# VH-VL binders against q8ixk2r445to577: the designs that were tried, part 108

Target 1, 133 residues: q8ixk2r445to577
Amino acid sequence: FFGMLQNKGLTDYCFDYNPPDENQIVGHQVILYLCHGMGQNQFFEYTSQKEIRYNTHQPEGCIAVEAGMDTLIMHLCEETAPENQKFILQEDGSLFHEQSKKCVQAARKESSDSFVPLLRDCTNSDHQKWFFK
Below, E stands for the ipSAE of ESMFold2; O stands for the ipSAE of OpenDDE; V2 stands for 0.75 times the mean of E and O plus 0.25 times the DockQ between their complexes.

## First folded at step 5 (VH-VL)

Design g25 (framework fv_zigakibart; at its last look DockQ between E and O 0.05; V2 from the best seeds 0.00; counts 0 for: pae E 9.3 > 2, placed apart)
Fold by OpenDDE, look of step 6:
Structure g25 (fold): chain C 133 residues (1-133), chain A 119 residues (1-119), chain B 107 residues (1-107)
Amino acid sequence: as target 1 above (133 residues)
Amino acid sequence: QVQLVQSGAEVKKPGASVKVSCKASGYTFTGYYMHWVRQAPGQGLEWMGYINPNSGGTKYNEKFKGKATMTSDTSASTAYMELSSLRSDDTAVYYCAREKYGDYYFDYWGQGTTVTVSS
Amino acid sequence: DIVMTQSPSTLSASVGDRVTITCRASQDISNYLAWYQQKPGKAPKLLISAASTLQSGVPSRFSGSGSGTEFTLTISSLQPDDFATYFCQQYYKYPYTFGQGTKLEIK
């Protein structure tokens, strides 16, 4: 699966990653932004290694969850996907993070009107449903 | 068991101040936002703002900036809201309400504190 | 601010009835909507979050639906314990706002 990763509940919002330096693509938080289909900052790939890969840049980035965190951060992809980079995109649209046993949920950023994907307890909320478009 | 226990009813004169407390128990106080919501007699609910007990950060409804001041004491697991320059239209039941950060809705509420402002 | 409008303001029904309460938002709130139940002299109780997620311990006769700007709370078979005032709340953006409430009373 590849393309825009769009949230069902938060209508018209997609995974978005726009690092300030194209030569240094890791270390920043993945956010949610209006799906626009323009550029490369909304293009992701779900791989057979259960990675959510940002492969529009070299080296390739993979979404990871750091210890004790609930945010999605871009790390470098590894030959063998580390545990903190493994996600299961379920048939029902839920995006499950294996290591934390949490689901990715569209949420508002603290004290702002911006939105971010966060790890939360898994529910049946459409805010935890995702699909590639 | 999660509990939010608020201070008792208050009767104040116009121009006075009142400080309402909300003592939390049954969970990690600093792991959740504490919101304040008021309800005038026979009226609906009105969001006032919240405090992050962990950082001390606050966000207020613009309507209540200058009116309400939210603080917290982590050692006492208690949130406070002070209302200044009280007016008759500040008469209401004031609730503290817990938010699991990132949820933005309120899963547990205090029992409410009635603040009556009258001459 | 986002205005939340509930309808009806008052609803009379009997035990066993199917009841539907509507909440309309002045703009799209992307299902960031919660429903609360409040009884006289008591604090509101969370029933539903994210428009349709039933909270733990809430009877299955309660359900939430809708999207965008229109949402509904449904009680499939009204029980005596359900007579109360119900509020919707949007948490799409600050400031959070509530509907004016729907009082569900005995017919």
Scores: ipSAE 0.117, ipTM 0.769, lowest interface PAE 2.9, mean pLDDT 93
Fold by ESMFold2-Fast, scan of step 5:
Structure g25 (fold): chain C 133 residues (1-133), chain A 119 residues (1-119), chain B 107 residues (1-107)
Amino acid sequence: as target 1 above (133 residues)
Amino acid sequence: QVQLVQSGAEVKKPGASVKVSCKASGYTFTGYYMHWVRQAPGQGLEWMGYINPNSGGTKYNEKFKGKATMTSDTSASTAYMELSSLRSDDTAVYYCAREKYGDYYFDYWGQGTTVTVSS
Amino acid sequence: DIVMTQSPSTLSASVGDRVTITCRASQDISNYLAWYQQKPGKAPKLLISAASTLQSGVPSRFSGSGSGTEFTLTISSLQPDDFATYFCQQYYKYPYTFGQGTKLEIK
């Protein structure tokens, strides 16, 4: 699966990643931004290793959540996906983070004025349902 | 100190094109989106679109699609907005405004460039 | 498009007055609303983001409130420097849209 990863509840918002330096693609938080329909910094790939890859630039980035954190950040992809980079995209649209046993939810970050994808306890909320467009 | 400095006023004839520049300083140019907003005389503000200087990617308000072209030059920290096939109703002050990626609102604005279209 | 409507279009007030400007969205925009101040011949200046977050350097007499479809900007004690046009802006959906503006003038 690949394309723009859109939220069912926050219907106009997509996963978005824009590193401030074109040659430094990792270390920053993934956010939600209005879906523009053009791919680019909203283009992601869901792999057979359960990774969410950002591969617009080299080296390829993989979304990860560090232990004890709830924010999604861009890390370097590994030859074998580490547990903190594995997300299960379920048939109902839930995006389940295996290591933490939590689901990705569209929410406001406490220290931010923007919508961001955050780990939260799994619910049936449309804000936890995602699909590739 | 963050500054957005725009090019000077332009007077154009109908059918001409105009290219407005917006030179950024005091921050990492590629870390912020640059939006363009116009204001016709005595009227409100109208969002035209944005460019992501890091990728060159653009998003246009549908009414400006095919009319406005946004570009950027990262080495010069300058954003550009070109408006083609000018009509008298394109007479306006054109602003560049930066958005900190993910915040959506505009924290700093250029001083504005007056474009007058008359015969 | 989301239509933003401000009221009143023009407001006359005196220094020291409490002034309230209203902004209505044609649909629910949550709290994704900013307020800008514009003086004649100048660019707009951001005052408030996310409906109620006062920007650094903006005087505390300014405050914003509201969510969903109805929002207000309040100036608790009007100062001479506050006579300007005020605009609300939604950033919930494309295209971003602004209210028509409220001109605050000397009574």
Scores: ipSAE 0.307, ipTM 0.797, lowest interface PAE 3.5, mean pLDDT 89
Fold by ESMFold2, look of step 6:
Structure g25 (fold): chain C 133 residues (1-133), chain A 119 residues (1-119), chain B 107 residues (1-107)
Amino acid sequence: as target 1 above (133 residues)
Amino acid sequence: QVQLVQSGAEVKKPGASVKVSCKASGYTFTGYYMHWVRQAPGQGLEWMGYINPNSGGTKYNEKFKGKATMTSDTSASTAYMELSSLRSDDTAVYYCAREKYGDYYFDYWGQGTTVTVSS
Amino acid sequence: DIVMTQSPSTLSASVGDRVTITCRASQDISNYLAWYQQKPGKAPKLLISAASTLQSGVPSRFSGSGSGTEFTLTISSLQPDDFATYFCQQYYKYPYTFGQGTKLEIK
């Protein structure tokens, strides 16, 4: 899949990555922002290795979760996807992180109108359902 | 070229109101949150709140609730901030600032509008 | 509210000096910190976001570091154009708050 990764429950919000320096894409948190399709910030590829790639630039970024963390952070992609970069997009729309055994949920950033994807215990909430557009 | 052009300086009496404008050009006005920040004479910067010009939704710093009202006119690509019941300690420079797309810090600022409240 | 405290309030330095300004947050803000430069009579200009990421067009003599509660802006070799007031800002949660500023003056 390739396109905008949208949340079902938080309607009109998509995965978004806007590194301050387009030449240094590693280490920043993935966010949720209003879907618009402009520029390169909202286009991701879901690969056969179960990666979510930010690959409109070189070097390519892959979404990862570091051990013990619940935030989605950009790492460099590797030839063989590391376990912390593997997500299963299931038929019901859940986005399952294999290593942690948790699901990606749209969450409000503390005390704000801002939103981020975070790992949480899996539920059937529409806030844990995702689709490519 | 992104530009934020604010209305001119204002001198007001205590108890009056003032409406500051911020005209945007060089980008799609409704695609970006607009923030307001004040700077009292010789003081630091204080975040006042924002408007989402796409929805009209606002968020205010609690300190400025009841003092500031933020609106926009999408047909004029202009954000407004009205200050009510002016007091001498409302004397400050007021900036509009555009939120960096997909982030939360400010990439473009208006030139500032000086509001002076004196008897 | 998250209180941002800058140190020092005023710093006198000469062209060519290495200058360090610190900013401390009253609680953990991860790396959600920006640095701005403001010259007299002008609006602030963004220098650094995410604690350490230089904005396009900002000279490489500027650098930022830190995470959590303590942050540093460094100018490695001060130039005449760098005499200004510097502010840090947290954008971790609302209300956004700024440090009180550090005025960098010519010695």
Scores: ipSAE 0.008, ipTM 0.562, lowest interface PAE 9.3, mean pLDDT 87
ESMFold2 (binder alone), look of step 6: mean pLDDT 93; pTM 0.940

Design g26 (framework fv_zigakibart)
Fold by ESMFold2-Fast, scan of step 5:
Structure g26 (fold): chain C 133 residues (1-133), chain A 119 residues (1-119), chain B 107 residues (1-107)
Amino acid sequence: as target 1 above (133 residues)
Amino acid sequence: QVQLVQSGAEVKKPGASVKVSCKASGYTFTGYYMHWVRQAPGQGLEWMGYINPNSGGTKYNEKFKGKATMTSDTSASTAYMELSSLRSDDTAVYYCAREKYGDYYFDYWGQGTTVTVSS
Amino acid sequence: DIVMTQSPSTLSASVGDRVTITCRASQDISNYLAWYQQKPGKAPKLLISAASTLQSGVPSRFSGSGSGTEFTLTISSLQPDDFATYFCQQYWSYPYTFGQGTKLEIK
């Protein structure tokens, strides 16, 4: 699958990555933004290794769970995906992070009006369901 | 700088259609969702739906499916909301409202268009 | 659909009073709540977003609090310009829904 990774519960919100410095694409938090269909910042590829790749910039980035946190950040892709970069996209749309046993949920960024994808206990909420558009 | 300017008041007979416009200025029209909200006389606010001007995609509140049609003209930076088969209970003030980019609440509202349906 | 319920529906108060309006959501919406002020014949004006974030240009006498299902809008010292109808709105999920409104009237 490839394209915009959209949330079922927040119908118009998509995974978005727009780093402030294009020479340093790693380490920043992945956000949710209105699906605009216009930019590489919302184009992701789901791979056979269960990675969510941001492959429109050099070097190629992979979404990873931030160590010790429930936040998703951009990291460099590895030839063999590490466990923190593996997400199982299930048939019902749940995006399951096997290492933590948690699901990716559309949620508020703390102290902000912006949405971000965060790891939360799996509840089958529509805010935890995603699809490629 | 950001402005949403709506078309003028309309008086219609039952069974007619009406098309309300909302002209946007001061920002990139295709970068923001446009919502429509209705307010019947003396009543509260009721969300009708939105249009994504970039894709033309729409989402309607179930109550307005088949009744309201939302469109946009990107060249004119104008959103439209058309009501068909008007009834007296469609009498209301209709607002367009811009969804705050990345934050999702309504940061700017049009002044409202009064639609009166009477025989 | 998430149902938003405000109380009271009407409130009579005097200039200088501390006024509190409550908004309840039928399910957990975290802090995805906005407060709007509407004066007769005018469009609603955004006062507060994310339950407690005061918008630029809004007087500091307005404040919001709460999370989950219970939310409060407070006006610490009511001014003549504050007599209006106030609406809460959830933007946790579609369809977006509003409370029925609280009309703040002069006593």
Scores: ipSAE 0.007, ipTM 0.556, lowest interface PAE 10.5, mean pLDDT 85

Design g27 (framework fv_zigakibart)
Fold by ESMFold2-Fast, scan of step 5:
Order: structure tokens, then C-alpha cells, then sequence
Structure g27 (fold): chain C 133 residues (1-133), chain A 119 residues (1-119), chain B 107 residues (1-107)
């Protein structure tokens, strides 16, 4: 459960974390960008606690969705994963966010030209299917 | 600093092939899509396609499928675009352009390579 | 394919003028529009992205507006360095398409 988290529908796109300030790794949105195979910004670990961890920097970051939001944000990991940081990677490739009952979808960010992972109602779309490379 | 440096002008006969190069420097070559754009004399810009230098994966504008071939050499940080079976209407300036990280428009352009097809 | 149409094709103006160039998309592209400046013999230069985001190093006299299908590029006080051809480009869907260009020339 680690490596580049790639989208089945957007076949060249992977989870990517590229915060504007390297000294402050938490609080920024996770994006999608072309898969480059170099690790670093695109290297994630899926844990037994159902977390998606960013292990490149210390302290370790964990992807979370705040209540009422649909964007994936980097937060600090905790000893016991809180509900907003739990994602179920299902056998069909869907990433189900337990707290919101929604699925992670590759989508265009509103008012921008970037692709980002967003929470949406669960469907069988390939844009909601993810796998580790 | 990011730079894209293209090969020099070419004059070719109809039926020949030409291969244009675009050497990248100042950034991680495999982290960015490289696009190719054509501009015929006195005309507008026409998107030809892109290559993902990390995978070698390509996407072509339907107009250029079977005509253009895009490749890359990661060790040389160079992208290539080859045109086959040249015709007079392939006369144009060919540009390489880098896709902006996370944003998909073109932030850096090569200086252009003029390809002239004449008998 | 999304067709991009610019108006006017040629614009004659004097230094100090306020000039506006229009770009229309054949379908909704939200704000996925860029503006480029091209001088004779040179590659295009990115001026504006996401319809209204001015690029670093581009003079503040340039501005962009619009969303959906109608977009404008405005130069508030034309300078000698601004006489060039301007192109809009949609990057909402493949194939990427450009407007035919607007040539801004001395009156």
C-alpha cells in the first residue's frame, strides 16, 4: 500500500502534494498532476488505519476532509486516526471517505485550470477509481 | 532558469521527413508534459499534441495522427517531433511548449523551428 | 472541437489608447482561457491565465476578464512595446484551440 496513487480515468494523473511553502506542509490542498515516477511529491502510503500518509517530510502529513468541505487537505497525522482522515480503498478502486459517505473523484478545481481530488457522491465512474503504482 | 532550445531551420523536398528537437533545461524534464504547436505563414497557432516524457505516452490532435510522431530522450532532456511525407502545406514554424505544473496552459515556449517544404 | 473567434482581426491604435480585444468560445469553457502576445519572429509569450490571472513580470496595464464563452483582454494605456499579435487559447478540452489572432498595429 504505497507509491503513486493514480487515477484510472485520468490515466496520467496522480495524487500530488506541492504546498506553496515547504516550511509549512499542512493546511494546503492536495492536487492531481501528471505521474512522474520520482516519488517525492507523489509518494503516499495507505495505512492499516485507513489513512493516506505523506511521508516525505516530518512531521508526517495525513489527508483529511473538514466537515462541510469537499476538498482534500493535508493535516498532521495522529496516534489514532480521526474519522475525517479515514478513506476505504475498495476492491473496485473507489476511495470511500467514511465520515462524509462520499467518494474521491478526479475533478477540475472550480475557478481554476487545475485537476484536484474532490469528494462527490459515489458512482462507478473511472474518475472515482484509484490504484497504487 | 527554465529554457527550451529548439533545433535550427530546415528546408526539405516534398516526400521527405524532418525531425525537430527541443532541449529542456532548468527543471525536472520528466515532471512536465511537452506540447507541440504549429504556425503556418500568416496564420494562427494550431495544437499538434503532447508527450509525457516520464512514460513516453502521447496524445495527438486528430489532424496530425499518422503525420507527426512525438518522442523524448530523458537522459538528454530532449523532446522530438518528426513529420513524415512532407507536403508544401507543412511549411510552418514549429514550437515546443511546456505545460505549467498543475495548471495546463503553456508557461514556457521554445524559440521555434522553421520548416520549409519546397520543390 | 471548440472554435475560438477573436474580434477584431486587426486593430489600429495610438500610444496611450485604451484597447480591448474580444475572444469568444463556441461552448462554455469556464475560465480555462489564456492570452498570449506574439511579436514578429518570436515565440508567443504567456500574458494571462485562467481568464484573469496576470502572469509574473507582465505589466499591470494588461488585464483579462470573462467567463463561460466571452472573454476580453484590455490594455489600459497602450505603449510602443505592445504592438504585436494577441492570441486567446482554450485549455478546457482536447484538442486545445486558439483564436485566429488580433494584430494590434500603429494607427
Amino acid sequence: as target 1 above (133 residues)
Amino acid sequence: QVQLVQSGAEVKKPGASVKVSCKASGYTFTGYYMHWVRQAPGQGLEWMGYINPNSGGTKYNEKFKGKATMTSDTSASTAYMELSSLRSDDTAVYYCAREKYGDYYFDYWGQGTTVTVSS
Amino acid sequence: DIVMTQSPSTLSASVGDRVTITCRASQDISNYLAWYQQKPGKAPKLLISAASTLQSGVPSRFSGSGSGTEFTLTISSLQPDDFATYFCQQYDSYPYTFGQGTKLEIK
Scores: ipSAE 0.007, ipTM 0.577, lowest interface PAE 9.1, mean pLDDT 86

Design g28 (framework fv_zigakibart)
Fold by ESMFold2-Fast, scan of step 5:
Structure g28 (fold): chain C 133 residues (1-133), chain A 119 residues (1-119), chain B 107 residues (1-107)
Amino acid sequence: as target 1 above (133 residues)
Amino acid sequence: QVQLVQSGAEVKKPGASVKVSCKASGYTFTGYYMHWVRQAPGQGLEWMGYINPNSGGTKYNEKFKGKATMTSDTSASTAYMELSSLRSDDTAVYYCAREKYGDYYFDYWGQGTTVTVSS
Amino acid sequence: DIVMTQSPSTLSASVGDRVTITCRASQDIRNYLAWYQQKPGKAPKLLISAASTLQSGVPSRFSGSGSGTEFTLTISSLQPDDFATYFCQQYYSYPYTFGQGTKLEIK
């Protein structure tokens, strides 16, 4: 799948990666922003290796979570996807991060009006349900 | 508490290689990028690159591509930086510095390793 | 590469003085700027991140301001422990770059 990765509970918000410039595509946090048509900052690919890829630059960016962290960060994609870059998009729409045993949830960033995807204990919340649009 | 402990001072001849280590403790080693920064005597700080200890992925400052090699050993919670084909102008204090995941600045630094290149 | 320029290169001051150090970026870096303090023979220590966020354990007399291309580090009432070299660093774009440093010395 590829396209805009939208949240069911936080309606009209999509995964968004807005790095400062093209020379700095890794190391920044993935955010959530109002969905709009076909913008490259909101266009992701879900691969057969369970990666969420940001394909606008070479080398390609892949969403990852480091051990002990709850934020989603852009890393470089690897020839063999490491476990921290694997997300299982389940039939119910949950994005399950196998390495941490947690689910991706749309959440308000504290001290901010911004929204971000964060790892949380898995629940049946619509804020943990995602789909490609 | 977070600690980054670097290997001891090195004195090398021109043309040799040197490998500096940085042992991390007090946090999850794989959750943070490790950067390398050098400081020549009387000069400012110069960024060399980083390694992601979780994947082994690296990014180098163009100036150090082909000259510096960064590696890590997850079992030992240790990052390494090797410089090849040493010249006298590689004489510097070499620091490892931790970048908090998604925060981009260096919150903790190693104590530094002095590398002197002399004949 | 983004060039970071600090002024002054050397600043002489007395205990109790208010001192201000300026850092300029050659292009807009938003608030992706850190300030570090370095004492002779020691590693740099992070004082301020994101241009204005004071790090835990850093005395409140230190403050940072600015965005875009102009940034300042202010010490409101200089203490003996503050005589050191101060560096700004941009982390907006690779390669990360530092200012040349401002040496704060006793008048």
Scores: ipSAE 0.007, ipTM 0.536, lowest interface PAE 12.7, mean pLDDT 85

Design g29 (framework fv_zigakibart; at its last look DockQ between E and O 0.15; V2 from the best seeds 0.00; counts 0 for: pae E 10.8 > 2, placed apart)
Fold by ESMFold2-Fast, scan of step 5:
Structure g29 (fold): chain C 133 residues (1-133), chain A 119 residues (1-119), chain B 107 residues (1-107)
Amino acid sequence: as target 1 above (133 residues)
Amino acid sequence: QVQLVQSGAEVKKPGASVKVSCKASGYTFTGYYMHWVRQAPGQGLEWMGYINPNSGGTKYNEKFKGKATMTSDTSASTAYMELSSLRSDDTAVYYCAREKYGDYYFDYWGQGTTVTVSS
Amino acid sequence: DIVMTQSPSTLSASVGDRVTITCRASQDISKYLAWYQQKPGKAPKLLISAASTLQSGVPSRFSGSGSGTEFTLTISSLQPDDFATYFCQQYYSYPYTFGQGTKLEIK
């Protein structure tokens, strides 16, 4: 699977990553931004290792969740995906983070109107359902 | 101090093109989207689109696709908006306005560039 | 497109008055609405984001409220410096759209 990773409940919003320095892509939070249909910042690949890869810039990034955190952060991809970078895209569209046993949910960023993907307890909410477009 | 400084007023004939510049300073240029908004005399504000200076990617209001072209020069911290095939109804003040990535609203605006299309 | 409609189009009020400007969206935009002030010959200035969040440096006499489809900008005690046109903007969906503006004349 590859393309724009779009939310079913927050219909116009897609995974988005725009690091200020394209040659240093690690350490920044992944956000949700209005889907623009141009790929680029919103183009992700779901791999056989259950990674969500960002390949728009070099080096390639992989989405990860820091221990004890609920935010999705960009890290460098590794030859063998570490547990914190593994997400299971389920048949119902849920994106399950294996290490934390939580689901990715479209939510508002604290102290902001910005939307971000956050780890939350798994529910049947459309805000936890994702698809590649 | 954040500043957006736009190029000076332009007078053009119908059918010509105009290119407006917006020079940014006081912040990391690639961390913010640059939007373009126009305002015809005595009228409201009309969103034209944005450019992501980090990627060069653009999103246009459908009304301006094929008419407006947005570009940026990262080394000069300058965004550009070019309008082609000018008509009298393109007479307006054109603003650049920055969006902190993910905020959507416009916290700083350029002073505006008046474009007059006359015969 | 989401249509934003402001009322009134023109408002005349005296210094010290409490004034209210209304903005209506053609569909539910939650709270994703900003208010801008534009003085003659100048660029718009952000006053309020998220329907009710006052921008730093904006006088406390300005306040915003509302969610869904109806929003209000209130100036609790009008000052001469408040002569301006006020615009609402939705940022819920593309294309971003603005209200037609409310001209506030202080007299």
Scores: ipSAE 0.243, ipTM 0.786, lowest interface PAE 4.0, mean pLDDT 89
Fold by OpenDDE, look of step 6:
Structure g29 (fold): chain C 133 residues (1-133), chain A 119 residues (1-119), chain B 107 residues (1-107)
Amino acid sequence: as target 1 above (133 residues)
Amino acid sequence: QVQLVQSGAEVKKPGASVKVSCKASGYTFTGYYMHWVRQAPGQGLEWMGYINPNSGGTKYNEKFKGKATMTSDTSASTAYMELSSLRSDDTAVYYCAREKYGDYYFDYWGQGTTVTVSS
Amino acid sequence: DIVMTQSPSTLSASVGDRVTITCRASQDISKYLAWYQQKPGKAPKLLISAASTLQSGVPSRFSGSGSGTEFTLTISSLQPDDFATYFCQQYYSYPYTFGQGTKLEIK
């Protein structure tokens, strides 16, 4: 699967990644932004290694969850996907993070009007449903 | 050449509504976000929100929810912003500003539309 | 909301001077910072994005630096065309916010 990773509950919002320096693409948080479908910041790929890859830039980035965190942070992809980079996009649309045993939910960023994907206990909320478009 | 041309100055009474237009040319209208920013007299800039002309999706500054309504007409390559229940403190120059998808900053601006609200 | 504070609010300088304007963010915004130039009766003009990326067509005498909470706009040798008001803008999170502006006027 590849393309825009769009949320069902938060209508018209997609995974978005915009590093301030295109030559240093890792270490920043993945956010949600209005879907535009023009590639670059909103193009992601779900791989056979269960990675969510940001591959419009080289080297390729993979979404990771750092220890003790509930945010999605861009790391470099590795030859063998580390445990903190493994996700399961389930049939019902839920995006499950294997290591934390939590689901990715579209949520409001604390103390702001921004939206971000956050790890939360898995529910049947549409805000935890995702699809590639 | 990229151009954003806004509608002319408006003078309104308190409680009235005003709709400002922003006509885009020189680029594909649906390929960029259109933001709105206001500037009260002698003051700084205040971000109001933006629209994705391609999908019609909008994002508002919470401060302007219920105050501003952003729309667009792709056939006319024009973005609109309507202000309702005008008050004196809505007096400002209103700008439309283009954002290249993924940039989050504004590379081209309209010339601004002065909206004056007075009794 | 993230508060952007510029200093000074007003700056008097002469042609040829080296000028520095500071913008401080109330929290860490990484390098999600843009600088704009605005002349009276005109719309803002983008000068710098990503804290230090000079936009096409902008004279090389303009430069930006900084990250986190403190940023600077520098004009290495002030020209007559540079007298204007300058604004910083954070795009780290919504709502986007601007500094109050720095008016650069001729001494």
Scores: ipSAE 0.511, ipTM 0.877, lowest interface PAE 1.2, mean pLDDT 95
Fold by ESMFold2, look of step 6:
Structure g29 (fold): chain C 133 residues (1-133), chain A 119 residues (1-119), chain B 107 residues (1-107)
Amino acid sequence: as target 1 above (133 residues)
Amino acid sequence: QVQLVQSGAEVKKPGASVKVSCKASGYTFTGYYMHWVRQAPGQGLEWMGYINPNSGGTKYNEKFKGKATMTSDTSASTAYMELSSLRSDDTAVYYCAREKYGDYYFDYWGQGTTVTVSS
Amino acid sequence: DIVMTQSPSTLSASVGDRVTITCRASQDISKYLAWYQQKPGKAPKLLISAASTLQSGVPSRFSGSGSGTEFTLTISSLQPDDFATYFCQQYYSYPYTFGQGTKLEIK
């Protein structure tokens, strides 16, 4: 799959990545923002290795979750996908992080007005459902 | 100077339709979501939904699905909201409102368009 | 839907009074609460966002506070220009909802 990764429950919000330094894409948090289709900040690829890739930059970024964290952070992609970079996008739209056994949920960040994807206990909430458009 | 200028008042018969326009100026139209809010006479405000002017994507308050249709014309920097199959309880002032970029509340409002449905 | 309840519905006050309007949400909305002022025949005007952030050009006699489910708008010294209807609005989740309004009348 390739395109804008949109949330079902938080309609018209998409994965968005805009690192403060365009030459340093590693280590910053993925956010959710209104889907706009402008530029390349909202374009991701879901690969056969179960990666969510940010392909608009060289070297390519892959979304990961660091141990003990619930936030989605950009790492460099590796030849063989590390376990913390593997997400299962299921037929019902749920996005399961295999290593942590949690699902990606659209949430409002507690101390800000931002929406972000966070790992949470899996539920059937539409806020845990995702699709490419 | 951000401005939202709406079309003029309309008087309609039940069963007709009406299309309200909201012309934006003073900012990049496609960079901000445009919302519609109604206010029946002497009543509070009801959020109707929004349009993403860049993609044409919409979200409706479930109450207004099938009643309201939101569109935009990027070349004219204009958002539209059409009400179909008008009934007397559609009588209200209809506002367009710009969503503050990154913050989701409404920082600028149009002057309102009064739609009166009478038989 | 999140129900927003304002009190009082009508408030009579004199110039110079300190007035407080409250807004209660039916569930926790964190700080995602805006206050609007509306004069007859006019569109609402944003006063306060994020429960307490005063908008540019709004007089400092206006202030907001609260989080979670209870919020207040305070006018520290009422001026003639402040007689209007005031609405709160949650922007925590769709559908966005407004309080029923508080009409502030001159005594």
Scores: ipSAE 0.007, ipTM 0.569, lowest interface PAE 10.8, mean pLDDT 87
ESMFold2 (binder alone), look of step 6: mean pLDDT 93; pTM 0.943

